# VH-VL binders against Large ribosomal subunit protein uL10m (mRpL10): the designs that were tried, part 77

Target 1, 224 residues: Large ribosomal subunit protein uL10m (mRpL10), of Drosophila melanogaster (Fruit fly) (q9vpl3)
Amino acid sequence: RGKINIQRPKAPHYERARVVAVTQPKYPELPKAKSCFKTRAERTQQQQENPYNEIIAREVRNWLDHSRLVAFFHLSSITADDIFRVRVQLHKQNLHLKSYGSKIIEQAVKNTRYEAIVPLFHSNHCIVFSPDPEKTAALLRIVRRVPQMVLLGGIVEETMLSRNQLVAYAQMPGLHAVQAQLVQTLSQAPGHLIQQLQAHQNSFVQVLDVHAKNQMNEETPKST

## First folded at step 14 (VH-VL)

Design hb94 (from gn1 with light chain H98E)
Fold by OpenDDE, look of step 16:
Structure hb94 (fold): chain C 224 residues (1-224), chain A 118 residues (1-118), chain B 112 residues (1-112)
Amino acid sequence: as target 1 above (224 residues)
Amino acid sequence: EVQLVQSGAEVKKPGESLKISCKGSGYSFTKYWIGWVRQMPGKGLEWMGIIYPSDSYTRYSPSFQGQVTISADKSITTAYLQWSSLKASDTAMYYCARHWGYSSFDYWGQGTLVTVSS
Amino acid sequence: DIVMTQTPLSSPVTLGQPASISCRSSQSLVKSDGDTYLSWLQQRPGQPPRLLIYDISNRFSGVPDRFSGSGAGTDFTLKISRVEAEDVGVYYCMQHTEYPWTFGGGTKVEIK
C-alpha cells in the first residue's frame, strides 16, 4: 500500500476538487474594521440628520474659547488604531484630539473671530486643543511621528499662525525665558545710558581741568 | 478670583412662585456654562440642568424638565432658577456651579436653601 | 440614564491611613472622540461641593497631592494616600459624558 506522499498530495479528482471548493467554509470576510473614522460622506449624512448639531457646535465653540493652543491637521489615510494611539499620546500631554464635521465647524464659528478657519475643514481633518500654549513643542514632537497627520496651522493665544509660524513658535523660549532676557537686556540699558551721560560730564570736567591748568601756567611769573 | 454668589435662603408655601439667582464674577460669564444642582436634606447631589449664558441655550435633566426654568442675564452676569409653583418636595439646598470643557463644575456657589412648608 | 454606583457608602478611616473610593458607571463613559468626562467632588459638612479631580485623573487647582484619580471605561477610583482630619466629608463621582449628567450616591469618609 503506497506511502501517502504527504509532501505532494495528488490533486483530487476534478469532481472532488469541485466539491471541496464549494464546501470550503466561506469565512465571512471579517467585517473590514469599519474605520472608526466615518467617511466624509457618512459624516456629512449624519450631520444633516443630527438634531444635536447645535449642541456639538457649542461644544466646538467652548473648546475654541477655552483653548490657548489650537492646531489644525489634515488626515491622510489614517486608521482608527493609529488615531487612537496618537490620541493617547496627546492626552498624556493634556492635548485633546477632536474631529468634527465641516458643517458643525462652520456653524460653530459663524460670526466669530474664528471664521477664518472654515476653509481648513474641507478635507479629512482633526483638531488638537490645549489650555497650555507651552505644549506646542510636545504636540509637534508627537505629530512628527505620525506622517498621516499634516499640520495645516493653528491658533496660539488667540492669534492665527501658519504651519511655519507654529514651528517657529515651538522653538522659541518660553514666555518666562523671554521675559527674563528682556529684563536682562533692560537692566543693561541703564548702565549704557549712565555711561553715556557720564561721558559728557567727564569730558566737560576734563576740558575745565585743562583750562584751569593753562590758566595756572600763565600766572606763574617767569622769575627773571 | 472666580466667584459665584447665590441669593439668600427662601421660606415659601406650597403653590408659591420662586426665582433664585446666581451671580458670577471674576471671569468671562458668557464663556462658561452655569449648572444647577439640587441637594435634598441629607441626600446626594442631583443635576438639574445647565445654561450657556452667551445664547441662553439650556439643557435639563428629564427629572426637572418642565418643573423648573433655568435662565440667564448676561448683562448682569446672573443665572436664575425658578419655579412657577413650589411643592413641599422642592425643599432642598440648591447650588449653582460653573462648567467648562476642560474640567467639570470647577467653582460653586454657596448654595441657596429653599424651604417649602405649609 | 447612566447610573453611577459608588462603593463603599461609608468609609471609616484612621488618620494617616489611605482611603479608596470606587465609582462604577452603568455604561462606558468614553465618548466617540475618546474623552471621558468623570469628576470627583468633595463636600465637607456644611459646605458646598468642591472639585477635586476632573477628567479621571487631573487634580484641580489647590487640591493636595494626596488625592489621586484613576480608572477607565466604567470603573473609576479616588484615592487618598493619607487621610487628614480636613478630608472628612462626602465624596461624589460625576459623569458629564452624556446627558443627563449624573452623580454617584456619595461616599462618606469619617475618622475612626
Scores: ipSAE 0.036, ipTM 0.597, lowest interface PAE 2.9, mean pLDDT 84
Fold by ESMFold2, look of step 15:
Structure hb94 (fold): chain C 224 residues (1-224), chain A 118 residues (1-118), chain B 112 residues (1-112)
Amino acid sequence: as target 1 above (224 residues)
Amino acid sequence: EVQLVQSGAEVKKPGESLKISCKGSGYSFTKYWIGWVRQMPGKGLEWMGIIYPSDSYTRYSPSFQGQVTISADKSITTAYLQWSSLKASDTAMYYCARHWGYSSFDYWGQGTLVTVSS
Amino acid sequence: DIVMTQTPLSSPVTLGQPASISCRSSQSLVKSDGDTYLSWLQQRPGQPPRLLIYDISNRFSGVPDRFSGSGAGTDFTLKISRVEAEDVGVYYCMQHTEYPWTFGGGTKVEIK
């Protein structure tokens, strides 16, 4: 935290409680949510600490087990500042933006009904977790202004939804019983849903990959 | 209702073995970690370690590594803390607590007082 | 190991008045996933600890709104807006950002 580093920590006088607002600016250059593009440090960590992957896989399992809303995104190139701002906006809504390596996701979903989602994580991605499925509308509103995050689909109340189904779910706020019934109806053909998600993901990945290669040939790095 | 019920108080002599239990109920036992916390008489809290009962994966505090064994039996929704050879310095209150990562230790057992005398 | 330092060690307070407890960590509690794994526990006399606050400022279910948490990075505060008789006890901050998980030394809140 650069702003904290340039200020000497002031020891607060006990009778005057220091209000350390959660709004203190965080240091710029927080890491981007890229799981499949590893820095040198990330490669070294995974190469040296295979048991660390098992710890993180259980953390992912915990988030999956305790999130009634999970949304999957393809993530194109984004600056550390931009992803940090998105993470802060999402966190205010109890939406938790994360990214993990594909091996870790595979370990986390093994022996669960979610094993079929593993191929979604072989490309650049991010995941949003939340315990509150009513936050789906807030999620979609925030990411609508983030073209680098492309919605692939999600899980609501342990039911897989396509992009279009998730959007439809979000547009019926305050009707949780009705929304639960709708999700159940949509889940009656799960095999077709997975095939449609995989086809759309492949199409998006191919288009984004070509676009990213063209942009990287012409782009200068943003710095903070 | 979520409950963690621990086994009763123990009075032991140095060198004896002991296994105390923590039975979880009212929730999906394998979706949470169980942690063990020591509180010596008149002192603060010390984290001893945790277990993930789904696969028995265990992490210990370095201060307790090799001093105790943490285990679980998911078929009866019970976690255990055990000593092979008690010492007088093991006299303390021992708590189990539930953890899923984000919301911290959210439910605690009532505690098991272990007294190791002379 | 992350060292958690609490101040004050003892906080006598008049019934109905506010109390404030500080916790400082030896390093940032923000984990690589972007969340901050700081919580506050209360231990009433003769009782087990109970969770009050997690993720710096989120009240756990059933915790009265007179309890609030704030802070960032390495500096955190628990506030009780109007202390009641049932608030007597020892309060601990805890980090679960990295192993080993560690607690602060505790702050004893007393009435009268």
Scores: ipSAE 0.616, ipTM 0.835, lowest interface PAE 1.9, mean pLDDT 80

## First folded at step 16 (VH-VL)

Design ka3 (from hd2 with light chain S95Y)
Fold by ESMFold2, look of step 18:
Structure ka3 (fold): chain C 224 residues (1-224), chain A 119 residues (1-119), chain B 111 residues (1-111)
Amino acid sequence: as target 1 above (224 residues)
Amino acid sequence: QVELVQSGAEVKKPGESLKISCKGSGYSFDEYWIGWVRQAPGKGLEWMGIIDPSDSYTRYSPSFQGQVTISADKSISTAYLQWSSLKASDTAMYYCARQWDYSFPLDYWGQGTLVTVSS
Amino acid sequence: DIALTQPASVSGSPGQSITISCTGTKSDVGSHNYVSWYQQHPGKAPKLMIYDNSNRPSGVSNRFSGSKSGNTASLTISGLQAEDEADYYCSSYNYGSHWVVFGGGTKLTVL
């Protein structure tokens, strides 16, 4: 039972300590050695007595409520140094990289317009939040250099977008003018948007492409 | 109209060098990446690697790393695939194709460059 | 090394529907992977027919549809026509290796 005196290491940089805390689960205490058997009541009570889930769910809800840009990614195996570098790059652009369990996301978005996003978190994932929708292009430019992060889709100013729609949004001239057209096109019931996401999206990009071509004045289509 | 136009067919001997080109038009060349795909005679498609023309960031599949060089010159909207010393096994059709990044589809393809290496 | 599994050939009569399968691992054809399909006529470059599992690019006939279930993606061609005779390739980005993989290809013959 004697504790070995371990020299306490140097405290890591604040940003590194923040990243480690978010990416590594922090349970209230280590599980004690127990038999493999647990009663139904004990499992139910343990679930209710996990304040970590509710605290983190509140954090997620706060991010969603105050973020005009949210992007969802599949995250494959990545080193701590690589993900730290990505977080630093994103943070400089007011882009905030987070990761949460699917149960926490479900708890955070329950009975909200965003409940449809829960299936995205049944695999390895991460989320980027930002109050600045104009940073969508910067986000995409940074993340496409990260082989371990694959864009799944996003939310821009309360509108759900597929990954192709998000790319098109980032490329559109006159961002605010396109927002009005995009909102009109995607103002269908959330069920239609969910159907598009789960059926791997209809081509909303086609509508944006027609708008972009009209603004760009195609060169000499048929005339001399 | 997005278009990728590749350089013409090449007939080479083993040991010779070669650089083939892929010129993009009808879009902002440095906003999209260019991938290269090999197809040996009678065989399937094989992804070789990709380049971001804006700053020449590249990634190769392991089968081709160290075997070829992918490069680009964004000032003339052109990507390149080159060998320093060709082998007979390099005989194939080579395609360039546009991708947003490596996880997105190859949406527009060049017409292909046939490279024949024989002695 | 890594390849997606497709049947070597499939055939059908004009007007019928056919389906070409593409099977991989969880890292290739998993629930959140995106699969694309390419058509290649002899001597021509491949053409993108389906992207992101089920989306059609502009100009691709609605006779072509894509789906994905488990670790298998499927390309379905309805109302088969003579010009559909070609080689078909599936493709995805492998989340483990971090590069693009193709299937071995399927030769479609219209009888």
Scores: ipSAE 0.752, ipTM 0.896, lowest interface PAE 1.2, mean pLDDT 80
Fold by OpenDDE, look of step 18:
Structure ka3 (fold): chain C 224 residues (1-224), chain A 119 residues (1-119), chain B 111 residues (1-111)
Amino acid sequence: as target 1 above (224 residues)
Amino acid sequence: QVELVQSGAEVKKPGESLKISCKGSGYSFDEYWIGWVRQAPGKGLEWMGIIDPSDSYTRYSPSFQGQVTISADKSISTAYLQWSSLKASDTAMYYCARQWDYSFPLDYWGQGTLVTVSS
Amino acid sequence: DIALTQPASVSGSPGQSITISCTGTKSDVGSHNYVSWYQQHPGKAPKLMIYDNSNRPSGVSNRFSGSKSGNTASLTISGLQAEDEADYYCSSYNYGSHWVVFGGGTKLTVL
């Protein structure tokens, strides 16, 4: 009895294939979710001063307060599928992609240290949150491949960074790496100092030896 | 110091293939993308496309899609622009430039490669 | 065709201040878009002079300044010098088409 290849099942007999094809439930193609991101106009119209906005604003604040990495992006027209793909990629890195209305953001950051971000939200935007600032490089690597996402800036370790500064930050060796390097450098410093000190001592000794030898040569009377 | 060095001027005939190169130095080549810009004689700058050398991700301007191929070899920090069949209209100066992302500027430029296609 | 519009030519005398405009669409020079300016001398490669609307790279003279208002970016050159005679191009990423666009270029003549 031939080993049923479960990975690549043989195509069923023509008649069976026809029956299977006819009996396959035609699931309505899930409407390819139109652009998941409502236009600013659509979002603004729906933002009725609803108690719900306060809840969302609190959520935004909570994300800001608990994130050590926050990145702000302009979001141009993007498909739901593309957003989903990006979200999945980011999620694998423990990066959380969120989108909020400008009014909600304003409400969320009002009278907080984050108020300076409000001008960034004049159009369609998205925010990526992370508890780990070391994920900055990973974040940027992912989003660079998304032409619909344009980096505007971010917050790292409670410091607002421009887009260029954020890129520069991502290019820096990790804090631990820098610390390790520092420790290594510091650990080598005493050795270098000792070497330098020893070098001076050795040089001194050499000079003294030369002097001593010269004095000995002068004291040796030419026994004529 | 960041530097992009391009291959020398080329004189070709219509129908010939061509591959020109752009070698980067002074930075981590795989951390930045390389864009290509065309400038026809007496004309302006035209963005052709861009490549991520880290995995050879490539995107083209619509005008150049299918007309050229952009590639890279990160092992030697080199990007390439190639034609399978040159046309007289391909006569131009071609520049490579470093670009971190689509929305970032072309911050460092190669010296340019003049390609002349004449019968 | 998505294009940034620049004047074909501008001229000024040494010591004067001149401004080159770059006008685009909302997708090119919008409020959140970044405009770059490039200088190109004859027979030379373009050089980045301004990035992100108003930032100067290291080594670029402080005589060069950039600004943006609405859908128009501007490059201002103060204290015009003979060496400033060149072609200038503005550039931006088009958020609608998702590619980089250049202006038509402006020839600056120092009289």
Scores: ipSAE 0.858, ipTM 0.934, lowest interface PAE 0.6, mean pLDDT 87

Design kb2 (from ha31 with light chain N55H)
Fold by OpenDDE, look of step 16:
Structure kb2 (fold): chain C 224 residues (1-224), chain A 119 residues (1-119), chain B 111 residues (1-111)
Amino acid sequence: as target 1 above (224 residues)
Amino acid sequence: QVELVQSGAEVKKPGESLKISCKGSGYSFTDYWIGWVRQAPGKGLEWMGFIYPGDSDTRYSPSFQGQVTISADKSISTAYLQWSSLKASDTAMYYCARSFLYWGDFDYWGQGTLVTVSS
Amino acid sequence: DIALTQPASVSGSPGQSITISCTGTSSDIGGYNYVHWYQQHPGKAPKLMIYDVSHRPSGVSNRFSGSKSGNTASLTISGLQAEDEADYYCSSYTSYSDPFVFGGGTKLTVL
């Protein structure tokens, strides 16, 4: 009686094999273990839908809407300690240093007048906000002594300014000073005009007087 | 013109209290730090501390912490340095100086106040 | 007490160039570019001569210059004049908690 080789059973007859194949329970393919590691793309999509990002974006927009001075900076190899030191100093001048992710900025300024600033946020950056445009000079004075902060541009009184324009703005006399100068100049203009008009009249009168005197001298007969 | 004017020379005895003043003019007093610097006779400069009059933020050198009090009255653009109890070792010239930055330079100085403490 | 190290005295003749050194540590001069130099004449208040290692305030002579290498800052006075005879102090930012430290001072004599 031939030892039934249990290790390599002879292939069943073709008909039996068909029946066995049809009767084999089709186990649903185990869902491919979705790698617990969300792809970078999935993480990025989930981050976009994070309600927290929306809140932060609203905050950014609020800062932009209420600031009369906004300055954009690139940060080059700056330490946390350096940032803290600068932040404290800026705060003393009512300048608020903030840092946001590029995606948050994009979301915040989408379909707004600020959309043009998006290209400035491709690298490590920070933003300084202030309600007072007169603090522009103070801002530049501070950051000039921080080589790791590179000024990219800014917004002053709802106008976007280049780096150079912002520097020029900081060097300008205050609005009140300019207004005062203008008033002084305008107040002097009528006086000068009157003086010029009077000068011509006076000159004319003098010429007439000289002429009259000369005529009188000619009419005085030399009483020989 | 920016100017810091200090109070006059003081002669005191050990144990007495003293308050000296530094008045700023020609600039926004609240936008700059005012520091105090001690110079003992024939010795070098020693930073004591400084105050930001805008919010009264005050910092002391560790060597002077608890030994003196720095204060400011922004309404009259004046900073103060005071002792509760003077020692003979407090005999020195005291300067006030202005700095725009927390880490910055002292660009304007007062004329100094000589304090003599002698028994 | 962490003090910056300066030579006690330096001397030079009129017209010469002299250099005063100020040596600190990696936590002050070596860590920051906030080194300042002050001139003090006898019986007078100090005067700022150089700020931020090499910057000169308005009204200060171009004969005064500053530099830094490693943990040592230097003040150079070119074309030495009799009026330059004074005490010179360096200072540096050190930390947020203890912002300022002075050097011991250098007496400059013009021979």
Scores: ipSAE 0.796, ipTM 0.903, lowest interface PAE 0.7, mean pLDDT 87
Fold by ESMFold2, fold request of step 17:
Structure kb2 (fold): chain C 224 residues (1-224), chain A 119 residues (1-119), chain B 111 residues (1-111)
Amino acid sequence: as target 1 above (224 residues)
Amino acid sequence: QVELVQSGAEVKKPGESLKISCKGSGYSFTDYWIGWVRQAPGKGLEWMGFIYPGDSDTRYSPSFQGQVTISADKSISTAYLQWSSLKASDTAMYYCARSFLYWGDFDYWGQGTLVTVSS
Amino acid sequence: DIALTQPASVSGSPGQSITISCTGTSSDIGGYNYVHWYQQHPGKAPKLMIYDVSHRPSGVSNRFSGSKSGNTASLTISGLQAEDEADYYCSSYTSYSDPFVFGGGTKLTVL
């Protein structure tokens, strides 16, 4: 079958599987109490998984607790070198690009007011954290030139914002004063705010009309 | 409103040192890369390097590493290009230009500084 | 050392369309959409005409357009005017350690 190596005349996994099968211990069947060792091994594996996941989840919670700006992105195919240069550019603006597994995000926001963000992480994603919510405009200016990062939404001053709300927030003149007013107005029931605002088409159409006019000049006709 | 103003033309002899400047105004100077571009007489554009004045992150084209020094003084919104020992081949027009992104476009350019090196 | 290849010169008559090519490799033009075009009149600083392959900055005429296919980017000038006579340079991002490269330039002559 084609080429056979003298050291491994058959496929390596078959040779290893055969040796492993021969050397596997043959244990008698155990009652529930007698199988405590297998239960202990299962518990030990679960504890081993939990410590690593919990350390990383604690890092995410710390970022969420100390960031006034959090932005969520879908991440398309991108090389490690390219994401690195984007991370460096963002860092110059006090913007911190991170990637975490969806299970870790779920664990990090469990029992917090941010549990509603979990569906955003079912696809490949990344997150940008910053203590400086005024850096939202800089963030959006950078990532609009990174097609692999697609904005999904964010958190500003502990308030959930949709994609369009975050874009509108970044464009407001007198950002600090308007930011405080907007956050206070939208703070009621933040876990469901995104869904309710998207159900109110007229309010989103008003925001979109303002931004579409501005973006129409900026996105004057792209073709792929 | 964005403006990059370069220092005036220079006439120098081989072996002399030189430091030319590029002063930015009308924008947040520390948030943009400042690049230096050389154009020898009758020749094309050559990127020499750039600096991010906000943290002094400085990068050089391989062709110019060790040949020039790029620096900035963010307190006066000024970037510099410097030679320790000029050569006749350094005779060229030198432009500064800004870019928001490390991979981006040079959207505003200085007027240029003509450097002439002759005995 | 990586370089972008442009024709040394192109010519066109007023009212015609002209295209300037810029050919690189899969490591720059082929791998990225960070191709930019600059116009330079004699004795003047370069001016950005197109960025990111096909986007025009505010204040640039819609007669200027850009595209790319594979490793070659193109600048197209429609309705050619005498004022378009200039040198045109492309540039591209290449890598983190050596981020910028210019093409050799193309002299556009309006007949």
Scores: ipSAE 0.606, ipTM 0.835, lowest interface PAE 1.7, mean pLDDT 80
Fold by ESMFold2, look of step 16:
Structure kb2 (fold): chain C 224 residues (1-224), chain A 119 residues (1-119), chain B 111 residues (1-111)
Amino acid sequence: as target 1 above (224 residues)
Amino acid sequence: QVELVQSGAEVKKPGESLKISCKGSGYSFTDYWIGWVRQAPGKGLEWMGFIYPGDSDTRYSPSFQGQVTISADKSISTAYLQWSSLKASDTAMYYCARSFLYWGDFDYWGQGTLVTVSS
Amino acid sequence: DIALTQPASVSGSPGQSITISCTGTSSDIGGYNYVHWYQQHPGKAPKLMIYDVSHRPSGVSNRFSGSKSGNTASLTISGLQAEDEADYYCSSYTSYSDPFVFGGGTKLTVL
């Protein structure tokens, strides 16, 4: 009856509105004159015309030329402190975490076989470079516990690999294991040695080729 | 198999110095953080700090900054916890433990070193 | 540095399930999935039971499980046994400058 309605006091609504208004900062809205602010398109246009972009693009080309491992990641929202701790951890394994604007990446890979990577950089991203392709396993071990970094694919020894191919590469026997098998083969009789050496070479190449071809056919669009 | 073997129990007087050790084996010592954890008698666990022996990168809990020194000798796969001048309040069990990641879990622990500081 | 909040003690009868809570803030448990649980029997070193909220290391009984909701992580022990009687600690990553914090510990008693 009418006692239930007295349990709807208006004072709490008044005080909730008052508290919300006090706790919310009242920043003045800035004027939207074109002279004070640039639109997204204007900022992108100005960045494209900036001579500094070619210097950064050359840096990216240098990393690509001197890195035997390159891995591409989608990067979701992450604080500066969190990306810094991840960069430090990766650096301890000679893995170099970098991020560049998409226009700089486009400029860096222009007229190269790596132009196909450009679409990966239309969203938030980061790249890991390393001279040490054997560090692929360490890279994946680190980033699987960093949910903000999602592996998209990579480049190993100048060969583009999909995500699944890169994961498979990380699980393969290392160069030390291949070198040990080669030494074992060289210590055998001459005829047996020839057969074992050719079998090891063919087996290793075949495993890489099967993984690369199976994944590349499913994932890589053709340019033409 | 991964092992962390700590130095034996210590009985000391206030004002004395002490350096206790933690030797890692069965894994790549330079690729893991070594953390030190204090447990006062009848109390809980307190993280003291980490070291990455590969480059000696060292981090301390604010509660222990300036109170102890953490170091490592990667040539013998050993981490150290050191006091320049012990206090009676330093009486505790001290554990070392390893973590692959700065933000990760302590997956293997040493057996502990009991340090007793009394007159 | 502010410790994670755990109950001082919990108890259960053999065969029951119990849950130990670990409450932090949006800056640690609420902001990350880097919550870990350790079991410590008297006179022994701690043992990792759960990492990254809910993952069980090899050799840990499947009776142990973990979860998280908001700023609170939980360790659940099903089919409680006498050997589960121990102290349990949670831990979390917090920040780069002060990366690691333990909870105050929970003594589990098996009745």
Scores: ipSAE 0.671, ipTM 0.846, lowest interface PAE 1.3, mean pLDDT 80
Fold by OpenDDE, fold request of step 17:
Structure kb2 (fold): chain C 224 residues (1-224), chain A 119 residues (1-119), chain B 111 residues (1-111)
Amino acid sequence: as target 1 above (224 residues)
Amino acid sequence: QVELVQSGAEVKKPGESLKISCKGSGYSFTDYWIGWVRQAPGKGLEWMGFIYPGDSDTRYSPSFQGQVTISADKSISTAYLQWSSLKASDTAMYYCARSFLYWGDFDYWGQGTLVTVSS
Amino acid sequence: DIALTQPASVSGSPGQSITISCTGTSSDIGGYNYVHWYQQHPGKAPKLMIYDVSHRPSGVSNRFSGSKSGNTASLTISGLQAEDEADYYCSSYTSYSDPFVFGGGTKLTVL
């Protein structure tokens, strides 16, 4: 009984081979499993078409438009519990902590005056909003105690500030105090100017008087 | 200068009600937590609770929940600690203290109010 | 009542350095960097000496320092002086629902 060569089976008879070839189920090419990995382009397009993203983007714009203080933070190894704790404390100071996706932020600020903030949102981030720029000092005081929140910069009164500038701003006397100082300085300025002007006039008159007296003394004939 | 001034010493009988006060000055009263800390004679410090006068948010230690009431009147920059019915075990020194942060430190303290409850 | 554990007493001679330990759990000292230290002289209100493990408030002597390792925080007093004789309390943030716990206190005696 000849050892059936299982490694190289003899080709079947021509007729059988034909039958086998014809009866081989032509399995339709399995549709190339669209890799569940949507191309970056497809993902971007789908994200743009998501009505939910538009709603959130509008919300972000609303916050930006109605806030006089906006601060941007990088989040480093922060837990949800940490964020919640910080949010509660910030809220006590009328500071509103929000987190949005980078794509949403990009969509929100596209073709707006805020477009320059997009580069700040490359990592985990959060934004703090406030209607009151005077709360900048309070904000910084709080976040100094939260090492997981790194200040990147902010917007105060529609002006973009660096981290250092924001710190400097927080150390400045309140706008009202500065205004009061300005008013005081301006109110004193005319008085000081008048005094200085009068001082020069008085000195001039004194010099003239001395000159006049000297001339009178020279005209007094030495009565020999 | 920041100062917390507490009401004077109290001598009460068991079953009586009591309300002690802590008045803050020299800072924005509504922007800080005011906490109450109990210290029984010869014992350690015990946090009772605190209140945020700005919105009257009040938190209690589980050990003191339902035993005392913490309140504040922001118009006069005053926080209160009150008992509806005192017990002999309530005999202690009570301190009020200020904290800027919910999880923060108490940076300024009142002088303390001694409460003595004796039959 | 979950209290932080402190030694009942510590003693040292003038000029020495002493350390007071405060031991908690992974849910308090081990979980957060919000450990604070208070000094209390007899008949006086507590005074904040250290906040957030190692930070010193204005007006507090540089002889006071704080550190943390694992679930244990430490207060170190260098150059011990007679005026340092007091009770010392640690505190820590614990949770949102129960934010503060104190240690049992340590009596420091200057010999």
Scores: ipSAE 0.836, ipTM 0.929, lowest interface PAE 0.6, mean pLDDT 87

